# VHH binders against F-box protein At1g48060, part 41

Target 1, 365 residues: F-box protein At1g48060, of Arabidopsis thaliana (Mouse-ear cress) (q9lnf6)
Amino acid sequence: MKPQEEEEKNENMARKRSKSSSSLSIPLDIATDIFLRLPAKSVVRFSCVAKHWSSITTAPYFTNSFETRPNLLFFFKEADRFFVVTVPKPNRRPNESVSHTSSQILDSYQTPYPKHSCFTIKTESVHGLICFQRGTKPIVWNPTMRKFKPLRKPDKSWESLTVFLGYDPLERTHKVVAMPCDKASDECRILTLGSADQESWRTVKTNYKHHPSRGNRKNNYGPCRCINGVLYYLAEIDRHRLIGKFAFLGHSNVKNSLPMWVLEGEKKGEWSTYNFLPLSHYDRRLEFHFKLIGITNDGELIYVPNTVFKTFEVIYIDPIRKTFSLVKYEGVADKGFRQRNGLGEDKPLRGIQYSPNHVETLLSL
Key: E = the ipSAE of ESMFold2; O = the ipSAE of OpenDDE; V2 = 0.75 times the mean of E and O plus 0.25 times the DockQ between their complexes.

## First folded at step 26 (VHH; framework vhh_6qgx_2)

Design L2 (from R2 with A33L; at its last look DockQ between E and O 0.01; V2 from the best seeds 0.00; counts 0 for: pae O 10.5 > 2, placed apart)
Fold by ESMFold2, look of step 26:
Structure L2 (fold): chain B 365 residues (1-365), chain A 122 residues (1-122)
Amino acid sequence: as target 1 above (365 residues)
Amino acid sequence: QVQLVESGGGLVQAGGSLRLSCAASGFTFDDHLMAWFRRAPGKEREFVAAISWSGSYTWYTDSVKGRFTISRDHAKNTVSLQMNSLRPEDTAVYYCAADEWGQDEPKYYDYWGQGTRVTVSA
């Protein structure tokens, strides 16, 4: 009787809390301000509790005004489960050139993952969504809403393709772009997410036959960026490359600097290069244990461990201000995390992928 | 031809039990997540329960947790829903569904059964 009584007591407590929340009527403008300050997962949970809260969180004003902080996603597959962890990037840094801090993870969850499917990152996080592909079928992921949306194939005759994800700030919509990657083509397919005709690919002709260069999945970075509605990517026409990378990660056999191409002002269309100090400048031991995976929107280089066993530490380097920050994240990879998730304690986590600059979005897929 | 065939529905008194079964054919059963949805009179289809392709992970909508148990049998290509402590609000047509990805909304599922009616009387 005690287990049933405890369950009934918990249910009664939940009902009382829901009734109390519903019985505490407040003006919509005040309630809206409260919800806009909450993490997205909290907003989703409160929207399921009461009718008028759902009306606030689904209104166009709220969804257009909902803001979130950029974070780092850490994710991997184990058997038929897919694990996702969100960690915050460090806040303002002090005037010190070196910082060592500890931080808590923001969120973690598990979700099912299909058999015989290879999860491959093809895009960075773009306004809260990530796009990857299973063969020639693109798949859109909203980590905030914990949803995957497989899309129809762009073309049944294509045996290989590369997908890109873009965002149009004027329409406030995501665009999925698919291009053949086995041969040069003057056609691509574009699909607008969130439209009534979301499953319809449209053909766009280009002025030149080309094909995109594939990204380097080993170093967890891609060959494209989307800035202010413009998709920039590395591609080839004949033997010549289109210039358009914003982040160009370091190459083997070079110790003096890490070259990076940076677009200075979108309207200028000019490229600049910056040389950055290698990790060994800050601490020689770190070079063998960390790898560069990308940059933050604030211009910080992000280095992650080559292996994640019992601890998880991330290095953030501001190459302009010449600052170094190491953050140890609690609540991931440790014994507690492994026990809660049914993971072994005797080996490193495998197949980890990262997506920097992830923001939360309430977009329903 | 893909087929999902539900069985085991019927009339039962509140507090009683039923076991639904769904026989699958025409696709690779072992590669798919299996789910049950239900549609009550005048309502949309809603998620009830799902089980991963390996059978190791299950999840349920809040209103059925502790009362319903989903299971699968790879040798017989069937998925089952054991429904205990039935309530009148469980009255619905129950649908078996399959998809490689499977999530809590009907639009994410490729294969559907025709449904089996469950009626729970007071």
Scores: ipSAE 0.040, ipTM 0.497, lowest interface PAE 6.8, mean pLDDT 71
Fold by OpenDDE, look of step 26:
Structure L2 (fold): chain B 365 residues (1-365), chain A 122 residues (1-122)
Amino acid sequence: as target 1 above (365 residues)
Amino acid sequence: QVQLVESGGGLVQAGGSLRLSCAASGFTFDDHLMAWFRRAPGKEREFVAAISWSGSYTWYTDSVKGRFTISRDHAKNTVSLQMNSLRPEDTAVYYCAADEWGQDEPKYYDYWGQGTRVTVSA
């Protein structure tokens, strides 16, 4: 059998291998446009298929342009598993004072529980990232990418700290801010994520010695808010609680009112106080079963269940329009969910943490 | 070690008053909802009262509304139950309980005291 036939077979195999790489070279601009319209989950999957697609989806121009709607993210621990669930916020029904609807979950997954991590003290979701705190070690989390990044301790001498997460809209970067919380200090540490110096904390002095309020398990919304690149947080100065300009839902001992601080204008920096009706006004029975976790970007109060058994329901109240919406989310904590995830039916889901107004980001940590 | 220690139980005449106290240790007190339960002879354990994490909200079973008051002291890590206008049907062992989250059923509470006996005579 002549050597020429083996060369032709090898050339034909090489030609067949070269023809099969007719990688539908979708022009870069078209590919970008397509990916910007896809769900984040799909984009991540495509990035794993081809290197050239990964180069597009990891590029700063793409990650900065990728935008999603704000949703409700929640997560919980069961044994050694960490569960993450995303549910959509219902559309406002302006013509209905009271509504009862059902919705499906958007996404859910489980991952091994990260060792030595604590997920009970966290920041708000800021442009798709969440920061956790355990002791003096911050951890940044991207729920979309399912990645955790432990950070170095900002200062070895600090025995306790509070961590905040902000976003600089001009630089388009996330910033982690750390301050001691056990003593008054005029010093903070700032780490910029995604920078070449991601491992270095910058020291910044504040105008006043103060100590921020420590986060705890009660504060699902966190002790800090980032609004248009500005961090608003609760702090103490000289043992006096300076209730800073914090868009916070005040824990008022006033049985019949929910005080809320609202930033009225980005330019004027003016805060207004509003007293809203508590959940008990609508139904006293609900107050026992639901807790306030925060406010949606469009101004609705979010109430979630204290304990989740067979159903997962969320209450949205517009205090201005006086609208009440109860949304039952299917596929959470029900028999199907439990079976799919190997969870028992005899125990409630507990220790659920919530992040309202969560958007997805493809940022690599 | 987690401990809930009840005190203040005893014998009281109908119409009388008692104040129960529960001292909590071994866990973060402020991160827990506190509750009182009771078990009468031959009956199942039943909910009596609960107080929220901050103390802002309180809940009571219907039979004790207006008569019992639950409170908590964050500085002392204690929860109290003021019981007024006591009735013979209030006779039970009273238990202090703690949970990080609101629970619908007693079986899901994480921490329990040993209980203190309250006897109301006719």
Scores: ipSAE 0.007, ipTM 0.307, lowest interface PAE 10.5, mean pLDDT 81
ESMFold2 (binder alone), look of step 26: mean pLDDT 82; pTM 0.839

Design L3 (from R2 with A33W W101F; at its last look DockQ between E and O 0.01; V2 from the best seeds 0.00; counts 0 for: pae E 6.9 > 2, placed apart)
Fold by ESMFold2, look of step 26:
Structure L3 (fold): chain B 365 residues (1-365), chain A 122 residues (1-122)
Amino acid sequence: as target 1 above (365 residues)
Amino acid sequence: QVQLVESGGGLVQAGGSLRLSCAASGFTFDDHWMAWFRRAPGKEREFVAAISWSGSYTWYTDSVKGRFTISRDHAKNTVSLQMNSLRPEDTAVYYCAADEFGQDEPKYYDYWGQGTRVTVSA
């Protein structure tokens, strides 16, 4: 007997034990399998219509098993509304060096927006969550569930900070890391989302006093990466710039401190560098109208327009295969979108922020 | 000392109208979203309506769209809910709530009133 057949028989046996006495009921295991194959927006809609469906979609097994392709998140504010649009990565066509295509957006919505929040100081999307801050108060955002969660200040005495968002693969939890950035420090604060300590920050000491390099409003803030439970970020020690490393992957060991290593000067340990061709190599007329905002998990460079008026076009470049793809996304910035959302038709959209590599998550904040 | 005080509840015949009011004090009213939630007997609180800190954006649960209107008065620090075409299923205790984020779940709201009872008879 094959292992797959044994697993299928065991699932069928479990279903036979749980008999439904109602014609309106659907067996839990069948409903779960159906929901795992749906887009996140459909799962959210169905969970709003019935209590037993909401129980399925909020269970840890479901939220840990739910999986979507990474997408580009595009968002901006207008008055006291916050507009969010999700666009898909282009379908990669084999053997095409240059491509000009059109695509539909995946989702769009508008949501409440807290006064005095600045979204230009934000983390990258990490397992479907984004963290930004309101002053020194971190705010976690789940764009899929359309929810914001404000966190306590890490320390009332800190007058400035940088927040990072990471994911601990052993605990399967997000962690928010805060470091003061107006002075060097050997302390950071860690908060685990969804834990009993959610309203309390844990202090962790590092081996060296340092502070992370701060972005600005003209660049995407929070240039860092969380890879397999290790947070990589830019930092400074005594005016030397270097790459900081902060590991979340801990055991229940004697020490509760996370290790940190520092590369001396501008040298990189086992890191490599690669020279990428500029946008002008692929189309010289586009260089002054587009800006680089990041890289996909597949290694594609992402360029977005400096302004978005009547059309929204994104450029994806694979620097290894030397391919160029321009995608026009329909259903955003056009007349229909603006009329439906009460936006002006005579001005560009302003203050647009982007988050590449966004996956959908059903995590309840 | 934050306080939200609801008023205007009562018994109303189906198809009738009622206006709820909520007086707010002890916080910066103009920086907060204001919302109404309701709780039917034996149920959890559920979202009814919200209005942005500027008053320019309103948000309603589907079952009350076109029948209920939320508004706010920045001079008096009040938020109101005009309820028209009332139905028996609108029977509940209605709560005023305030928060900076204006989200549709009770756990995101920091400030709550005691509630005002609305009963809609067939």
Scores: ipSAE 0.051, ipTM 0.547, lowest interface PAE 6.9, mean pLDDT 73
Fold by OpenDDE, look of step 26:
Order: structure tokens, then C-alpha cells, then sequence
Structure L3 (fold): chain B 365 residues (1-365), chain A 122 residues (1-122)
């Protein structure tokens, strides 16, 4: 038996052994079910391991089915670094009027600060996406995927614009809406994310000439709220009339009451105003250290610290149940965090932006 | 009793320099951020500069960056504001403030000086 035949057999056996990578062919349905139960971070990691898994996790049926609990996302800039932190909302303790708890962070990472980005004006988190605005250029951000997508200017002639982010529950698509804010206009530009035509802004005419209110650094809620696929925003008609359905906690200059507008009944489009007690009602001292940033989906008011040094604490108040919860989140701004991230001990964390009710999405931008 | 006493204010020509000083007493100086605020005629009190407990970190409003320098002397319990290249728009009463936490909003500072007047002539 000639030595050449043994070498060919060994090469063929080596080639056959390499093909028997028993792709543990987990049935597609089983794999899908498993992945849907995993943290987003894990899913992303798995997607990097095998093309087959990537095909599952990037498929629309999967991305649309992937759901996470709403959490509090916040981010800040230090030098050229962009820090992103996700913290969980504690479960309600129905039997306790006052509670003090400690919690760990869910996730934290840093990334280079995107060039030419400004995160001072942002939209709310809408189905896992956040839109930034710098000048007339919108940037869409997926915090889960750690991806930024700059968008083209909707109109070259616009010197100032406001950007809104919405979600169409029927089409299951994100839509970016842009309007000029320096002049009254009856024109909007709409860009649908994820579509083949992602680069084109569609022009939509409105019934009235108006200009939306511009967002500012102080407004954590932004000038717009997306509720069940409808955008509610503040706008001015003829500079004298505010026309808009506000789903916002107005900064009432009224020291003694917190007005909240609630959309009553999806069908009737009726708004009700509720007056809640300010934070000072619970503790006068807290009012000087905490600011209101929003409301949870469960109806709790969220107060965050004005300045963050050694600890990060958040206050949740249920105005109906009259419950007070202070949550200390460990792993943020503490000595360990600062050392790990090369941050100074005496420098406060500044310019923190908050996104309540943030969910994770695996959507590719 | 907590005391913050400002000094060094006066009349100066545009482009000139002044050094303000604040002497602190009645509290643990090394445990507090020190800050300078100013109030121009007809305007609200605004943040100028702050310095951390150790002095390792300083913070300035944009309009004074590169012109003003805040420093502190732990041995003397003093905070200083070196003001260079002064402009007419810098005309104000300058206040020293102390807080356990460094902030840019006046409402969060517990201790205040009486202020020293700075006038910059054109």
C-alpha cells in the first residue's frame, strides 16, 4: 500500500474532521427562544460568535420581539470620553410609605465622544433609540448597540430646527420628524429609520403654520412626547399662542404645586391636569439637591441629584400612593468607578443627561 | 459663627487687573468648595468660578475663562480670584461663597460674603 494513499486518507480525514464542526444546529425556534431570554449584551456577544446566530438576532422578527424592562439611562461627557450608565428601577414596595434601598448598576461603558456631536439637546428614549441634535444635524443613537448614525440635514435652507423621535406601532418603525423652529412653517420633514430610503426626508404639510419650541439643556423631557405613535409637542402659532398637547411635567414656577398633564383615554385625546405635591413636601432639604427629570411608566416621579460626587441617588415618588423611595446606586461616581475610569476624586460629574423609561433594542442603525 | 469677608475690589480701567480675596472662618474650610459669584446692576447673581476642596479642580464660567484664576490657601483659609484683562461687562459686586458641594447655582450655597464692588471703566 503506497505511502501516498495514506497521506491522502489523512488529509481527507482532516478535511472531514474540519467539516464535522457539529454546528449544534439548535433549531431556529429554540435558538430564538433562548436569545429572547438573554440580556441584550449577551445577545450581541453571541451575534459576534457565529454568522448563523447573527442572522437570527438581526432578523426583524427577532428585533421586534426583543423586549426589555424600562430602566433609567444616563450619560455624560468627560474630556473626549462618553460615559453611558444604565440603572434599574426598583420594584415598588406597596406596603412601605418610605424606603431606602441600594441597587447595582445594570450596565456601564465608555466610548469615544462622537466628533461633532452635541448631546445637550436630545429626544426622549423611544423604543430604545435616542436622537441628538447639533445645530441642524440630527444624530440617532442606539445605546445598546453603541452605535451613532448621523442623519442628513432635512433642508439646506433651514438655519434652525427641532427634531422629534417617534415610533409607529403599526409599521414598527422609528420616524424622525424635523421642523424649523425659527419661523412659522406648515412643513415637516419625516425620515423613516430602517427603510431602504433611509436617506430621504419626506415632506409633510401641516394644517397650520407653526414653530415648535426648541429644546434646551435644562429640559430633560425634551419638547416632544411620543405616545402610542402620536407626537405631542409644544408649538407657537403667531408667536402668541402655544398650541400643543403637552404630555410634560411643566416646570411650574409655582412653588407649591407640580402640575402634570395626563392623556386620558387614547380614544378621546382628552388631557387632564393633576397637581402633585413638590419634593419639598417630603423633605425641604431635598428640593435643593434634587431635580425632577420625568415620570416612570408606572407613574412615579423621578428626581435625580443636581450634582454627583461620591454617590448617585435617585428618588422615586408615587404621587397617588404617596410613597417615597430613595435608591442609592452603587458603582457610579464612587471611588472605584472613578479609579477604573481615570476620573479625578474631587471633580463632580457634570452635564449628566437622563433618559427615563429606556428600553434596549437590537436594531441596527 | 460663619464668616466670609471679601476684599480687593475697586475701580480699574479696562484691560487692568484686580485680585480679590476672601477670608473664611467658622467652618471647616478644607471640607468645602469655594466659589465666586457676581451680580451686575440690574442682573441676577451669576456663577464666576469655583475651586474644589483640595484645590485640584477649578471651574469657570465661559466668559471669564483664560482671564480669571481662582485659587485657595489652606493655611490661611482664603480663596482668591485673580482677574486679568478686565472688561466693562465684568463690573459687578463679587461675592465669595462656600458649599460642601461645588455648584454653579447660587441657591445651593449656604455661606455668603457681603461682597466687594468691582468697577471696570471703559
Amino acid sequence: as target 1 above (365 residues)
Amino acid sequence: QVQLVESGGGLVQAGGSLRLSCAASGFTFDDHWMAWFRRAPGKEREFVAAISWSGSYTWYTDSVKGRFTISRDHAKNTVSLQMNSLRPEDTAVYYCAADEFGQDEPKYYDYWGQGTRVTVSA
Scores: ipSAE 0.018, ipTM 0.354, lowest interface PAE 6.8, mean pLDDT 82
ESMFold2 (binder alone), look of step 26: mean pLDDT 84; pTM 0.854

Design L4 (from R2 with A50V; at its last read DockQ between E and O 0.80; V2 from the best seeds 0.00; counts 0 for: pae E 5.6 > 2)
Fold by ESMFold2, look of step 26:
Structure L4 (fold): chain B 365 residues (1-365), chain A 122 residues (1-122)
Amino acid sequence: as target 1 above (365 residues)
Amino acid sequence: QVQLVESGGGLVQAGGSLRLSCAASGFTFDDHAMAWFRRAPGKEREFVAVISWSGSYTWYTDSVKGRFTISRDHAKNTVSLQMNSLRPEDTAVYYCAADEWGQDEPKYYDYWGQGTRVTVSA
């Protein structure tokens, strides 16, 4: 009936006001959704103000659901300070062949690092973590949470090693893999991060004895990639177990080309060669001032300046569509940044390392 | 034998100041970051401040920034925490800690002092 409907409407409004006045707290599901939309630095800051919010942001559901776009990580040391800057990948519109844009950095921070540490040998960023080594001791770094975790030595008798970082998508865990690099071996050590047990290295036998490569420190090329739970790396005996296509970037003596070797599949064992236009094709002056450091997950070549002095510019090239994008990042290397951080204004930043394809992760080390 | 010995704690009125000191021995002081943590009744230890091994980097938790100053003295092998504009919320046992890394969670620190109590009356 018409009067009965009006009466129910009024009762609903009374209940709404009563519930509003007695329900001052946010329901757990709504709070979780709000935190999932915030930047990682905001989530970390807010989780420090209340214990129940910290339990939400550290739970596996939350950390596994916290997604960010890949970005470029830029880091260097100065004295006993370790500087970290995160810059976004540019938005590239279809059919735009040349782009010059400016962008703001996403985040920057500094932290101490120990005396006698070396951060020049590193893995690629794998699901938000990076692994360095200090002698024969691996060190795991979460740039988002700003934490370093030194691991036990894989084997006290090893004089040298190469570390790899992988991610097992079935277990949703990171694994650190260590191999001796001074002698061919068919054994490696594996450690699973975040295990409920005390972390320990286990020995795993590989199918072939080999001598892994350490990579090239000058050009900042990492020696390995993790693709769908499989680690691929360079070795003295270059035999691989592959799933799908695998590519190596390289330098060529052949003018006007940038070669890429692609393995077409493990069953065939065939390699294909693809030649892309070099940086000099787009602007001859740039080849003397920029270096190739990697490739984005979307297939873009990333070039960074050889010297970072007053400006920081990055070049992204899609070698298939033959597009060129230059991005000037504001808020780093300039006068303001140097003054705020007590950095010299008359010299380049030194020892810069890069990690493309870095995603933010709230994983607690 | 590693030792970290805190001193300088006590009772102070709100708005007052205290200077904590920590004497270090039994390890290479100049190679370690030094930190202060605190534990209020019924709470876990929380980070207060850290100073790098060379002294050129300092960092503070937000609640003490601008009020507390950490410093170190290589000749005396000591680290100090100057605490100004104290509030009742600063009441806690303050611990000196040392580690090569200087991170902001207690689980990463190798060496700890016994603690010194600071009480700030309203």
Scores: ipSAE 0.248, ipTM 0.665, lowest interface PAE 4.4, mean pLDDT 73
Fold by OpenDDE, last read:
Structure L4 (fold): chain B 365 residues (1-365), chain A 122 residues (1-122)
Amino acid sequence: as target 1 above (365 residues)
Amino acid sequence: QVQLVESGGGLVQAGGSLRLSCAASGFTFDDHAMAWFRRAPGKEREFVAVISWSGSYTWYTDSVKGRFTISRDHAKNTVSLQMNSLRPEDTAVYYCAADEWGQDEPKYYDYWGQGTRVTVSA
């Protein structure tokens, strides 16, 4: 009775094909391209999922290439909370002289608001970053990343200073510029963000001693604008107001016209003045309820409510085409918004600050 | 000298509860947001929760949301973390931290405690 039979069974320890989960490693270039097309929020989420993705999304080549459509960002404080809302600019309707539309918000979040702080926009959003000042210390904010970077005081001896945010298109870097504002000075401090020595202020001398303007909260327009790598700001020299090359939407007390300065041509530094029709031209009733906060990159005037209570509407006017667009943004200031955020129903939202033409950036602060 | 001293760590069974406390001194407590971070073995320090300077605003990492509660006592200069429904994955050294901004990354915090160990047994 031959023992031979037992051997055969062992072979079928078959090919457990290790399903090598072919982690379909998406090539880096393809992954990069995909991420560049995604909303910032999605990119950030992906970055949290895998280190590999994080390495891509944090790389300078990616962060520098990431660009989004300009939107309207606004923020306000409520007690110890900082509310941030991003709303989309509506698409132009060139064939409609007057339009009323509704839109949803793009993003909304809250962060803690530091005690004893008053965040005032000094410069509009510059390539996705906003600069604040807390006393004598600048603060850089990335609304997309929801991060704040307090900076060191530019000069220990400065008691009063103004801070501006610029962007160097050649170096592709943000620069924080600080100047004393209590005394005429030719000194400027510049800090380059993202540099290895992010804490160092470089001293630059200006051609003349001047007093940069601190800006007025009442002036819906930041005291400074960065255009093509050049900072334009208001300053006083020898008691003369030198309007730096500011595209200033001057609140001229002239009820009947809105003067706008437009920088014509990158190279020539030539400014043109345009007189636009005031909001009252379109609707007299609206003039008392809305205020001008800026102009979109594509040339539309942006009007926001003086007081935001139950609704949030923004008016976009193309002064050239003479188009009027009222956009009601749903999910802001309404009952639902207030309930979700634990805000009172009977109180206006106060101290709203606006940043037109805000683009998203993934820059780490 | 700035001091943050954590207490309340220990061994707890899964599903159990633990209350951590942090006593703060040497800085203006009422001007600072207080946060809890944790570091699990072999992992990086991660954000757990933050409470604003006033105590009216709190934020939590998603993994602890609904289970953990951060609170502060201004009179005692203490911050607490009530941890309920603890899981083995909550095992870590928990650190108290203070910052004026209350951001969710360790790099933004200047003041740190020594940590208290929390071990959750399956």
Scores: ipSAE 0.819, ipTM 0.928, lowest interface PAE 0.6, mean pLDDT 86
ESMFold2 (binder alone), look of step 26: mean pLDDT 86; pTM 0.874
OpenDDE, look of step 26: ipSAE 0.419; ipTM 0.749
ESMFold2, fold request of step 27: ipSAE 0.053, 0.127, 0.102; ipTM 0.532, 0.601, 0.578
ESMFold2 (binder alone), fold request of step 27: mean pLDDT 85, 86, 86; pTM 0.872, 0.874, 0.875
OpenDDE, fold request of step 27: ipSAE 0.803, 0.680, 0.730; ipTM 0.921, 0.872, 0.890
ESMFold2, last read: ipSAE 0.096, 0.036, 0.089; ipTM 0.578, 0.468, 0.566
ESMFold2 (binder alone), last read: mean pLDDT 86, 86, 86; pTM 0.874, 0.876, 0.876
OpenDDE, last read: ipSAE 0.005, 0.782; ipTM 0.308, 0.911

